# Ledger of designs, part 317: VH-VL binders against q9umr5

Target 1, 268 residues: q9umr5
Amino acid sequence: SYKPVIVVHGLFDSSYSFRHLLEYINETHPGTVVTVLDLFDGRESLRPLWEQVQGFREAVVPIMAKAPQGVHLICYSQGGLVCRALLSVMDDHNVDSFISLSSPQMGQYGDTDYLKWLFPTSMRSNLYRICYSPWGQEFSICNYWHDPHHDDLYLNASSFLALINGERDHPNATVWRKNFLRVGHLVLIGGPDDGVITPWQSSFFGFYDANETVLEMEEQLVYLRDSFGLKTLLARGAIVRCPMAGISHTAWHSNRTLYETCIEPWLS
Below, E stands for the ipSAE of ESMFold2; O stands for the ipSAE of OpenDDE; V2 stands for 0.75 times the mean of E and O plus 0.25 times the DockQ between their complexes.

## First folded at step 12 (VH-VL)

Design qi19 (framework fv_nofazinlimab)
Fold by ESMFold2-Fast, scan of step 12:
Structure qi19 (fold): chain C 268 residues (1-268), chain A 123 residues (1-123), chain B 112 residues (1-112)
Amino acid sequence: as target 1 above (268 residues)
Amino acid sequence: QVQLVQSGAEVKKPGSSVKVSCKASGGTFSTYYITWVRQAPGQGLEYLGIIIPEYGTANYNEKFKGRVTITADKSTSTAYMELSSLRSEDTAVYYCARGSKWFDSTPYYMDVWGQGTMVTVSS
Amino acid sequence: DVVMTQSPLSLPVTLGQPASISCRSSQSLVRYTGNTYLYWFQQRPGQSPRRLIYKVSNRDSGVPDRFSGSGSGTDFTLKISRVEAEDVGVYYCMQGTYWPPTFGQGTKLEIK
């Protein structure tokens, strides 16, 4: 028998986006109970991430309770950050594999077609003026906006990402780290042709320095300080990196080669 | 100094498969993309696919998907390209080429090339 | 897929004279990061391709300074200021901005 799978979607997304993923899982792991959470769909995905975390938490509790052998999470794009927070705030989660599909784990800083659709006349260089305001922090996309030229503003104004990454202190940090470390496997998936997640290496906990040079996870203070357990997980052999070229942002959940290589092996 | 050395020429029948090797020397094989490109006699260059040897993650040009498989053996610093269901149109020189480091901004760098492997498909 | 179109396909040139090869892409090659991943390769008869130029205008180590690349967006040029006998071969442009990478048809440079 296979563990149940819970799927968390991304920005401006819904359960319909995962129809191919469900087909792949059914083909390779027949009998798997897959629940795609229909919460914060479409424009509701712009709600503050902590609000989304609370809603998704309420939805996953009964699923986890019915699966004493554990569950797997597949979390796409912005949904990967929701899942990061779920693993930290839940002192009773039983997640085996947390599969992060092209999620901006260290944040987003990009002038992409997607962001141009939302802010046609804005440049990435001036979006910090909106995102690091109290009003801007009421929008999910600003909760993980990480301008490397205004890192002080990011650290002080980010109400979500800076806290779950342990980049800013929080009274619950020790408990969040303990909870996160219960995860069986952290499976990181992403790639250079994504076209939306900027830098794409954010999906692997890499990020820009002040000169826009991308530094790897092992060079980040969050890793070196082991702020929420990345160094401990890596030493335990629990972090899986699965980068793949040739996959655009909207194709991570619908590419068979990606599924067979990066997702299928982790669905026990 | 990094060199890519490919296996020798092959003559195959239609419907069979061919597996070409590409051995890297000079270090850091696993951290770079390895790409495969082919060239039919007197024709231009055509892209087949790519792999990150460190992770075994391969992807393919849609034109060849289902027929091409790229793998890597880190212990021998060797990448392989296998093409199945061979047709006469697959007659070409097959090249491996090194891309960027997997963590860099773009994979399609192709700064170091193998010497090429001639694959002839004939009855 | 991005289509790369080279012109001319055949380039007879007199020794010591300049030569110019054009490469046009079906869409802008500027990546979301602002960089343009356009490459030029030289293939001498019987040899593997050798990269001459990366990111539009940067020469690889060992490439003579008589080779230069220029362009932006969808229109790119490789120039040879003074053609030498060793320059005979086929020249290819390649885009690396979008999956899959695609090549121009090739330009055969010959001495008259």
Scores: ipSAE 0.830, ipTM 0.912, lowest interface PAE 1.0, mean pLDDT 92

Design qi2 (framework fv_nofazinlimab; also named ql8; at its last look DockQ between E and O 0.93; V2 from the best seeds 0.89)
Fold by ESMFold2-Fast, scan of step 12:
Structure qi2 (fold): chain C 268 residues (1-268), chain A 123 residues (1-123), chain B 112 residues (1-112)
Amino acid sequence: as target 1 above (268 residues)
Amino acid sequence: QVQLVQSGAEVKKPGSSVKVSCKASGFTFSTYYISWVRQAPGQGLEYLGIIIPEYGTANYNEKFKGRVTITADKSTSTAYMELSSLRSEDTAVYYCARGSKWFDSTPYYMDVWGQGTMVTVSS
Amino acid sequence: DVVMTQSPLSLPVTLGQPASISCRSSQSLVRYTGNTYLYWFQQRPGQSPRRLIYKVSNRDSGVPDRFSGSGSGTDFTLKISRVEAEDVGVYYCMQGTYWPPTFGQGTKLEIK
């Protein structure tokens, strides 16, 4: 039998977005129990990410408890950051494959229709004034806003991403790293035609330096310091990179070629 | 010198398959995108698909999905394009072209092209 | 798919005179990163395409400075300041901002 699959959606999203993904899983792995979590849907996806982590944690505990051989996570967009935090805060998770589907793992720094809907007059260059305020940190999207020109403000004000990446000190950092390292496989998926995740290489733990040159994961302090276990996982052979050209942000969960190439092999 | 050298001309029967090779030299093959483009006699350019050799991740223009398969062999620095269920309309020169480094930029770039492979589909 | 429209499709030019080719896209080619991925290619008779211009206005190494690219958003131009005999061929614009990359119909440049 196949391990259960838990799906965590993204910003302004809901379970409906995954109807094609569920069809693909049912075709290739019939009998798989797939749970798409209907929490923080639509506008509620704007709630602070730590609040979302708490709610999703309560939902996944009974699913994991009933699956002694383990579970798989498929976490889309913003949902990938929720899953990052879940793997760190849960000392009893039994996740085999964590499949991160075009998630801004090192943060977001780009103008999108989502940001213009929330902050109509803002440009990426001045959004730091809103996001790194106490008010801004009440919105999920600001929890992973990472302005490479104001790294000092990001490190001081980010209540979520800087903490889970180990870029900002936290008393639970050692325990979070130990918990995260229990994951079987970290499957990173993303690509240049996404159009929303900026830089798209954030899905592979790459990010802008102060000159907006994108540096890869192995050049990041987070990796070099092994802050939450990326260097250890890579050395273990547990990190899978599956980049694909030609996939837009809303198509990662509905493209058959992507599913067959990057997702299907990791659903034991 | 950066080069892409393609296999020789092919004459195929309708309903058969053809596999064209593209051998890279003068650069780190595995880290660059490789695209495939075709051109029917006297016509314009038509995009087939792309691959990242390092990861073996290929994607195809919807028009050709189900008939085109793009693969790469890192040990020989060679990309392949296989087209099945050939019809007379598939008669064209097939080109491989180098994209950017997979991590640095937009994939398509196409700064270096192979010399082309003429595929003729006839009885 | 993004539609690329070139004008004119046939361009007879007197040797030594300037030539200009227009390329229009059905939507803006500005990528979310601020870069515009518009390319110009030259195809001489019997040869593979050769890239002349990348990112709207940047010339490739070895391309004579008589070739220049300009434009923004949806409107782009390739200009040859002084046409020479070896410039005969078909010129294509291409967008690389959106999947799949698409080409204009081609402009055939001929010496009168």
Scores: ipSAE 0.845, ipTM 0.914, lowest interface PAE 0.8, mean pLDDT 93
Fold by OpenDDE, look of step 14:
Structure qi2 (fold): chain C 268 residues (1-268), chain A 123 residues (1-123), chain B 112 residues (1-112)
Amino acid sequence: as target 1 above (268 residues)
Amino acid sequence: QVQLVQSGAEVKKPGSSVKVSCKASGFTFSTYYISWVRQAPGQGLEYLGIIIPEYGTANYNEKFKGRVTITADKSTSTAYMELSSLRSEDTAVYYCARGSKWFDSTPYYMDVWGQGTMVTVSS
Amino acid sequence: DVVMTQSPLSLPVTLGQPASISCRSSQSLVRYTGNTYLYWFQQRPGQSPRRLIYKVSNRDSGVPDRFSGSGSGTDFTLKISRVEAEDVGVYYCMQGTYWPPTFGQGTKLEIK
């Protein structure tokens, strides 16, 4: 039988957004138990990411317990960060494949419709004033805001991304790294036509330097220092990159070609 | 010299399939996007699909409804475009073209083109 | 799909005179990152397309300075300051901002 699949949605999403994905899984892997977690939907997805991590943890623990052979995680957009954190804090997770579906794994630094909705008068160049404040960090979007021009503020004020990345020292860094490394495979999916994740390479742990030049995963300090196990995962062949052109952000979970190419192979 | 060299002309019957090759030289093939475009006689250009050879990830213009398959062989630096269920309307010159490196944001850069492959579909 | 509309479709020009081709997109070609992926291609008779301009106004290496691209948003122009015999062919604009890439109808440049 196929391992159960757990789906974690993104910002402002609901379980309905994944109806096509469910269909594809049912067609190609009949009998698969797929659970789309209906937590923090819609506006509730703006809650602090650590709160979301706790909520999702409570939901996945029973599922994992009933699946001793392991489970697969499909985590979309913001959900990819939630899942990475989840795997970092869980010392007993049994995740075989962690599929990061167009997630801003190295953070976000771009003017998107989501940002405009929350901060209609703020551009990305000024958002650091809000996001790196105590009240700003109460919003999920700010938890992974990564301003390359204000690195000190990011490192000191980011209550989520900087911590799960191990970019800021904290007492759980070693344990979180150990826990995250329990994953069988990390499947990174994203592409240049996303339109939301900025830069889109963030889905592959690429990101801006101080000059807004996008650097690859292997050039990032978190990789070089192996702060949360990225270098170790790569070394043991556990990281799979699956880039695809022509996919918009809202289509990653509903495109058949993408599913067959990047998702299906890892649902064993 | 950077170049793309395509396979020779093809004559096919309706309902059959054709597979056109595009061999790259002068650059690191695997790291670049390769696109396919066609041009019917006396007509304009139509986009077919794209692939990243390094990862084998291809995407297609929905207009072709699954009739197009794009693949790549990194060992031979060759991209392939297969079109099935051929129709007379598929008669065209088919081109491969190079995009940017996959990690760049310009997949449809198309700075280098193959010489084209004429595919004729006739009964 | 994004529709690219060129004008004119036929462009007879006297040698040495300037030429101008317009390309209009059905929606803005400015990507969320601020980049505009508009390209111009030249296809001489019996040849493959050749890229002349990328990202609205950048000339490729080897392209004469007689060629220039301009525009923003939805309106773009290719200009040839002084048409030469070798410029005979069909010119296409292409957008690469949205999937799938789409081409204009083509403008056939001929010598009067």
Scores: ipSAE 0.940, ipTM 0.961, lowest interface PAE 0.4, mean pLDDT 96
Fold by ESMFold2, look of step 14:
Structure qi2 (fold): chain C 268 residues (1-268), chain A 123 residues (1-123), chain B 112 residues (1-112)
Amino acid sequence: as target 1 above (268 residues)
Amino acid sequence: QVQLVQSGAEVKKPGSSVKVSCKASGFTFSTYYISWVRQAPGQGLEYLGIIIPEYGTANYNEKFKGRVTITADKSTSTAYMELSSLRSEDTAVYYCARGSKWFDSTPYYMDVWGQGTMVTVSS
Amino acid sequence: DVVMTQSPLSLPVTLGQPASISCRSSQSLVRYTGNTYLYWFQQRPGQSPRRLIYKVSNRDSGVPDRFSGSGSGTDFTLKISRVEAEDVGVYYCMQGTYWPPTFGQGTKLEIK
């Protein structure tokens, strides 16, 4: 018997986007209960990420309760940040594999069609003026916007990413770290041909320094300080990296080779 | 010195398979992309696929319709390309080539090439 | 797949004279980061391909300065300012911006 799988979608997304992933799971792990959470679809994915975390938490609690031996999370794009926050705020989660499918885990600093739709006159270099305002923080994209040239504004204004990274002092930092560390495995998936996540290495907790040079996870302050448990997870062998070339952002959940290589082994 | 050394020429019958090796030296094999490219006699270059040896994550040009398998053995610093269900059209020189480190954005750099392996498919 | 079209396919040149090879892609090779992943390779008779130019205009170490690359968007050029006997071979452009990488047909450079 396979553990249930919970799927969390990304920005401007819906449960239908995962039909190929569901097919792959059914073919390789027949009998697996897979739930694609149909919350915050389409434009509703722009709601503040803490609001999304609350809604997704309410949906996963009964699923986890029915599966005392554990569940797996597959969390795509923006959904991977929702899932990481879930693991921090839930003191009773039973997640074995957290599969982060091309998620901007260290943030986003890139122009996209999504940003052009929301902020048609903005470029990545000036979006911090919107995102690091109270009004901007009401949009999910701005909750993980990470301008490497305005780190002081990011640290003060971010209502989501700076908190779940433990980059600002808050009374729950120790508890969130403890909760996150209860995960069995953190599986990081992404690649250089993604075309949306910027830098694409954000999916592996890499990110730009002030010169836009990408530093890898082990060079990041949040890793070195172990602020939310990355160093601890790596030391116990719980971080799995699965980079793959040749996959665009919308194809991660519809590529059989990616599924067989990076996802299937972790769906025990 | 950075070097890729491939296995020797092979003559195969239609319907069989071939496995070409590519042994690396002079660099940290596991962290670099390895690509495979072929060239039919008197013709141009055709891309087959790529692997990151550290993670075993291979991807393939769909034109080869699931006939290509690319693998790596980190302990011997050797990449392999296997082509199955061989046809006469698969007669070509097969090359391996090195890309960038996996964490960089230039997987298709191909700055170092192997010497090539001639595979002849004949009845 | 991105189609790469080279011209000319055959290029006879007198020793000491300049040569120019064009490469056109079916779509822009500029990524959202501003980088353009266009490469030039030389294949001398009986040898493996050798990279000459990476990212449009950057010459590899050991490549003579008579080789230069230029272009943007969809149109790219390899120039040899003064052809030498050792330059005989086939020249390929390749794009690495989009999966899968694709090569031009090749330009055979010959001495008249």
Scores: ipSAE 0.812, ipTM 0.908, lowest interface PAE 1.0, mean pLDDT 92
ESMFold2 (binder alone), look of step 14: mean pLDDT 91; pTM 0.940

Design qi20 (framework fv_nofazinlimab)
Fold by ESMFold2-Fast, scan of step 12:
Structure qi20 (fold): chain C 268 residues (1-268), chain A 123 residues (1-123), chain B 112 residues (1-112)
Amino acid sequence: as target 1 above (268 residues)
Amino acid sequence: QVQLVQSGAEVKKPGSSVKVSCKASGGTFSTYYISWVRQAPGQGLEYLGIIIPEYGTANYNEKFQGRVTITADKSTSTAYMELSSLRSEDTAVYYCARGSKWFDSTPYYMDVWGQGTMVTVSS
Amino acid sequence: DVVMTQSPLSLPVTLGQPASISCRSSQSLVRYTGNTYLYWFQQRPGQSPRRLIYKVSNRDSGVPDRFSGSGSGTDFTLKISRVEAEDVGVYYCMQGTYWPPTFGQGTKLEIK
């Protein structure tokens, strides 16, 4: 039998976005119990990420408790950050594969059609004024806004991403690292044609330096300091990179080629 | 410095398949995108698909979905393009071309090209 | 798919005279990163394509300075200031901003 799969959606999203993903799983792994969590749908996805983590935690606890063999997480876009925090705050999770579908793991910094829809008069260079305010941090998208030209403000004001990435100290950091390291596999998926996640390499823990040159995961202080276990997981052989060109942001959960190449192999 | 060398010309019957190789020499192979492009005699260029050899992650132009398969062997620094269910209109020169490093901002780039492989579908 | 339209498709030119090729895209080629991924390729008879220009206006190493690229948004131009005999061939524009990459129809440059 196959381990249960829990799906966590992204910004302005709901369970309906995953119809094709569920079809693919049913075809290749018949009998898999797939639960797409219907929490923080649509506009509610703008709620602070720590609030979302609490709600999703309550939903996943009974599912994990009923599956002693373990579960898999498939977490899309912003949902991948929710899942990052879940794996850190849960002292008893039994996640085997954490499959991150184009999630901004090191943050977001860019002008995209999606951001212009939300902030039509704001340029990426000016969003730090809104996002790094107490008011801005009440919105999920600002919880992972990472302006490489105002890294000092990001480190001081980010209430979510800087903490879960261990870029700023937190009393629970040691426990969060221990909990996260229980994951069996960290499967990172993303690509250059996403068009929303900026830089797209954020999905692989890469990010801009102050000159907007993208540096890989292995060059990040987060990795070098092993702040939440990336270096340990890589040494264990537990990090899988699956980049694919030609996939737009809304197609990661509905492209058969991507599913067969990057997701299917990690569903036991 | 990098060169791409392709396999020799092929003559195939309709309904068969063809597999063209593209071997890289000099420089890095596995972490760069490799694209496949074709050109029918006297016609323009048409994009088939792409692969990142290091990860084996291939994707295809929808026009060829289900007929084209792109693979790579990192140990021999060789990419392959297989086209099945061949028709006379598949007669073309098939090129491989190197893109940017997979971690760069754009994959397509196409700064280095193979010499091309003529595939003729008829007899 | 993004449609790339070149004009003229046939370009007879006298040796030493300038030549100009237009390329238009069906939508803006500015990527979300702010860069514009418009390329120009030259294909001499019997040879594989050779990239001349990348990101609209950047000339590849070894490409003579008589070649220049310009443009923005949806309208792009390749100019040759003084056509030489070795410039005979077909010139293609390509967009790499959107999947799948697409090419113009090609402009055949001939010496008259």
Scores: ipSAE 0.859, ipTM 0.922, lowest interface PAE 0.7, mean pLDDT 92

Design qi21 (framework fv_nofazinlimab)
Fold by ESMFold2-Fast, scan of step 12:
Structure qi21 (fold): chain C 268 residues (1-268), chain A 123 residues (1-123), chain B 112 residues (1-112)
Amino acid sequence: as target 1 above (268 residues)
Amino acid sequence: QVQLVQSGAEVKKPGSSVKVSCKASGGTFSTYYISWVRQAPGQGLEYLGIIIPEYGTANYNQKFKGRVTITADKSTSTAYMELSSLRSEDTAVYYCARGSKWFDSTPYYMDVWGQGTMVTVSS
Amino acid sequence: DVVMTQSPLSLPVTLGQPASISCRSSQSLVRYDGNTYLYWFQQRPGQSPRRLIYKVSNRDSGVPDRFSGSGSGTDFTLKISRVEAEDVGVYYCMQGTYWPPTFGQGTKLEIK
């Protein structure tokens, strides 16, 4: 039978968003046990990411324990960062495919309508004042806010992303790297028409330099230092890049062409 | 210097399919977007779809989804557009056009175009 | 899909005089990155389209400086300062901000 699939949603999201994804999986891999985790839904998705990691960890442990053949993770948007940390903190995960659906793996620096709903008077150039405070770090979105013009503040204040990316040292870094490297495949999905993830290349570990030029994964210090295993995974042939044009942020989990091309091949 | 050279004109019956090729020369092929656009005689331009040859990741204008398939062969630097269930309304010149590099900010740059392939659908 | 509307559709011009083509989009073409992905193409009789302008106002290499693009949001203009005989053809605007890319109906420029 097919390996079980665990789905982790994104910001202001819930399990309802994945009804089409479940339909596609059922059509192509009938009998697959798919669990969409109903944790940190809606406004609760704003809770600190480390809190979310702990809650999702508790939910996935029994699922992984009863699937000795392994499981697949499909993690959407902010959920991809939750899954990044989850795989690092779990000493015994058995994840085969970690499928990251348009997640800001190197962070977010965007002047989007979504941010204006949360911070109506703020522009991306000003959010560092809020996000890099102790108060701001109590909100999930600030945990992965990465202002390329204040990289020093990001490195010092980010309580989550800078740590899981190995951009700032942490006592558990060696263990986190060892745990993450157990993943079978890291499937990165994203594209230029996303409209929310900024830069969209963040989904492929690319990011802005101080001049807002986007540098690819292989030019990042995190890759060059192999801080959590990206260089090792790439050398192993374990990183899959699946960029697709024409997909908006809320459509990654409901586009059949995207599913058939980027997700279906990695579901065992 | 970069050139896109397309296959020759075709005449097809309604209900059949056609596969048009687009061969790139004079630069890197696999990491650039390749778009397909058509133009019915005396009419405007209509977008069909796009591919990144390096990853095989194609997507299609919803109007043509289910009938159009875009593929690429990196070893020959050739992109293909196949249109099935042909109708008389599919009579058009079909163009391939090169976009930006896949990692760049926008896919629909279309700075280099093929010469076009006339596809005539008639009974 | 974003609708692109050009005006005029037929543009007879006297040789050496200026010409102007308008293009309007059904929604703002400003992308989340702050850029506006509006393009202008020229198609001479029997030829493939040739890009003249990208990102509203940037002229392609080899395009004569008599061509200029301007505009913002939903309203864009292509101007030819002094029309030459070789400028005869159909001009199309295209938006690349939203999937799928969409084109205006085309403006046929003719020497009268």
Scores: ipSAE 0.865, ipTM 0.923, lowest interface PAE 0.7, mean pLDDT 92

Design qi22 (framework fv_nofazinlimab)
Fold by ESMFold2-Fast, scan of step 12:
Structure qi22 (fold): chain C 268 residues (1-268), chain A 123 residues (1-123), chain B 112 residues (1-112)
Amino acid sequence: as target 1 above (268 residues)
Amino acid sequence: QVQLVQSGAEVKKPGSSVKVSCKASGGTFSTYYISWVRQAPGQGLEYLGIIIPEYGTANYAEKFKGRVTITADKSTSTAYMELSSLRSEDTAVYYCARGSKWFDSTPYYMDVWGQGTMVTVSS
Amino acid sequence: DVVMTQSPLSLPVTLGQPASISCRSSQSLVRYTGNTYLYWFQQRPGQSPRRLIYKVSNRDSGVPDRFSGSGSGTDFTLKISRVEAEDVGVYYCMQGTYWPPTFGQGTKLEIK
């Protein structure tokens, strides 16, 4: 009787990471059909985000078709950006709750262990040289790299995030906005102790200005222009903010308190 | 500017529960973190948990999970800390303390403290 | 949990003399954003804690300039340049870089 749940993982991740999340859902909503998509695992999570969107779209279509009452999405970290694009490119999605678990919705600008592993000598101040090249845009993490000191380069070179956020023009923007607005609830989850997503407020559509002062969603040009429907969703009462202190990046899908507070209420 | 005023002292029996209130006056309440900290007689400070009143999002130190519940009522600018299954070791002064605004980078700011509430658990 | 260790735990001092309290953390308190969230609190007998210092070295409004904080990484110091009678109490360091925030054991400053 509960709507099916589709789970999309993050960078260097796999379906195994959601073992605890599945246990929580089974305890509180027994009988829920939960599908954790086992695509683009591990190093394959580095593939360009548009390639990942296509693959996840193919997997999601039959699940949505089998659930005329609707489905819920739980999308973790980088996976939240995949789900943003899915909701925009699918003319016929029936998503009720889109639950975004600590996803860099306005992008990433921070020195993480993932970046040091991939680009050992880079610093956040000079990573724009790599990410905003054609070669760099073949890596998913560069698709949402958002250097606030080189915004012109971000707008010109970003093949994914600048387009899906409506920060750069695209022929499909009107259709993408219409499709995204079909979502029932946009549930944003994140917090200051994440340690990876920088700024962590990116999970709530906040981001750095040129002085590295974090500005809220309502101050973003994307929101003010209503580029993909954030202002419309907020006015509709469809945006849920659920910030929580004390959760590290790899714990969003395995913390019972977080689940009970931020996720459970949105799984009808 | 902002002042935190806590409820009065309580004496409780082992196995019961206690609910301490913390009322904010002056300034904005709901968008700031509120932490709870306790201090047993003659001992140091021990952290219990935190809440963002605007969103009702509470989290707890591992030791207290399952026994402590932190809630808030935005209409009265009041945060509550309820501790259940009380033991003699829970005898302490309980403090609420204000953190940063939730959207700022650090929650554990603790720039304003309540006066404390003595909770005594009878033998 | 991050362990905060203070020394000394008992600090008898003569009025007008300087006092120094050390605080050591079990791991670096530099957050991924570059800031260090170390705080110093004063608790006078029968009173709630009062914050003196935030982010290692920033003095709160109303705190006398004879109080200063310094340090980096894992090693931090609170100094009082000239101890006054009103300074009697217990001093705590606290880290706010990692969940849960943790306190040192406290240093009791007494006039003798």
Scores: ipSAE 0.875, ipTM 0.927, lowest interface PAE 0.6, mean pLDDT 93

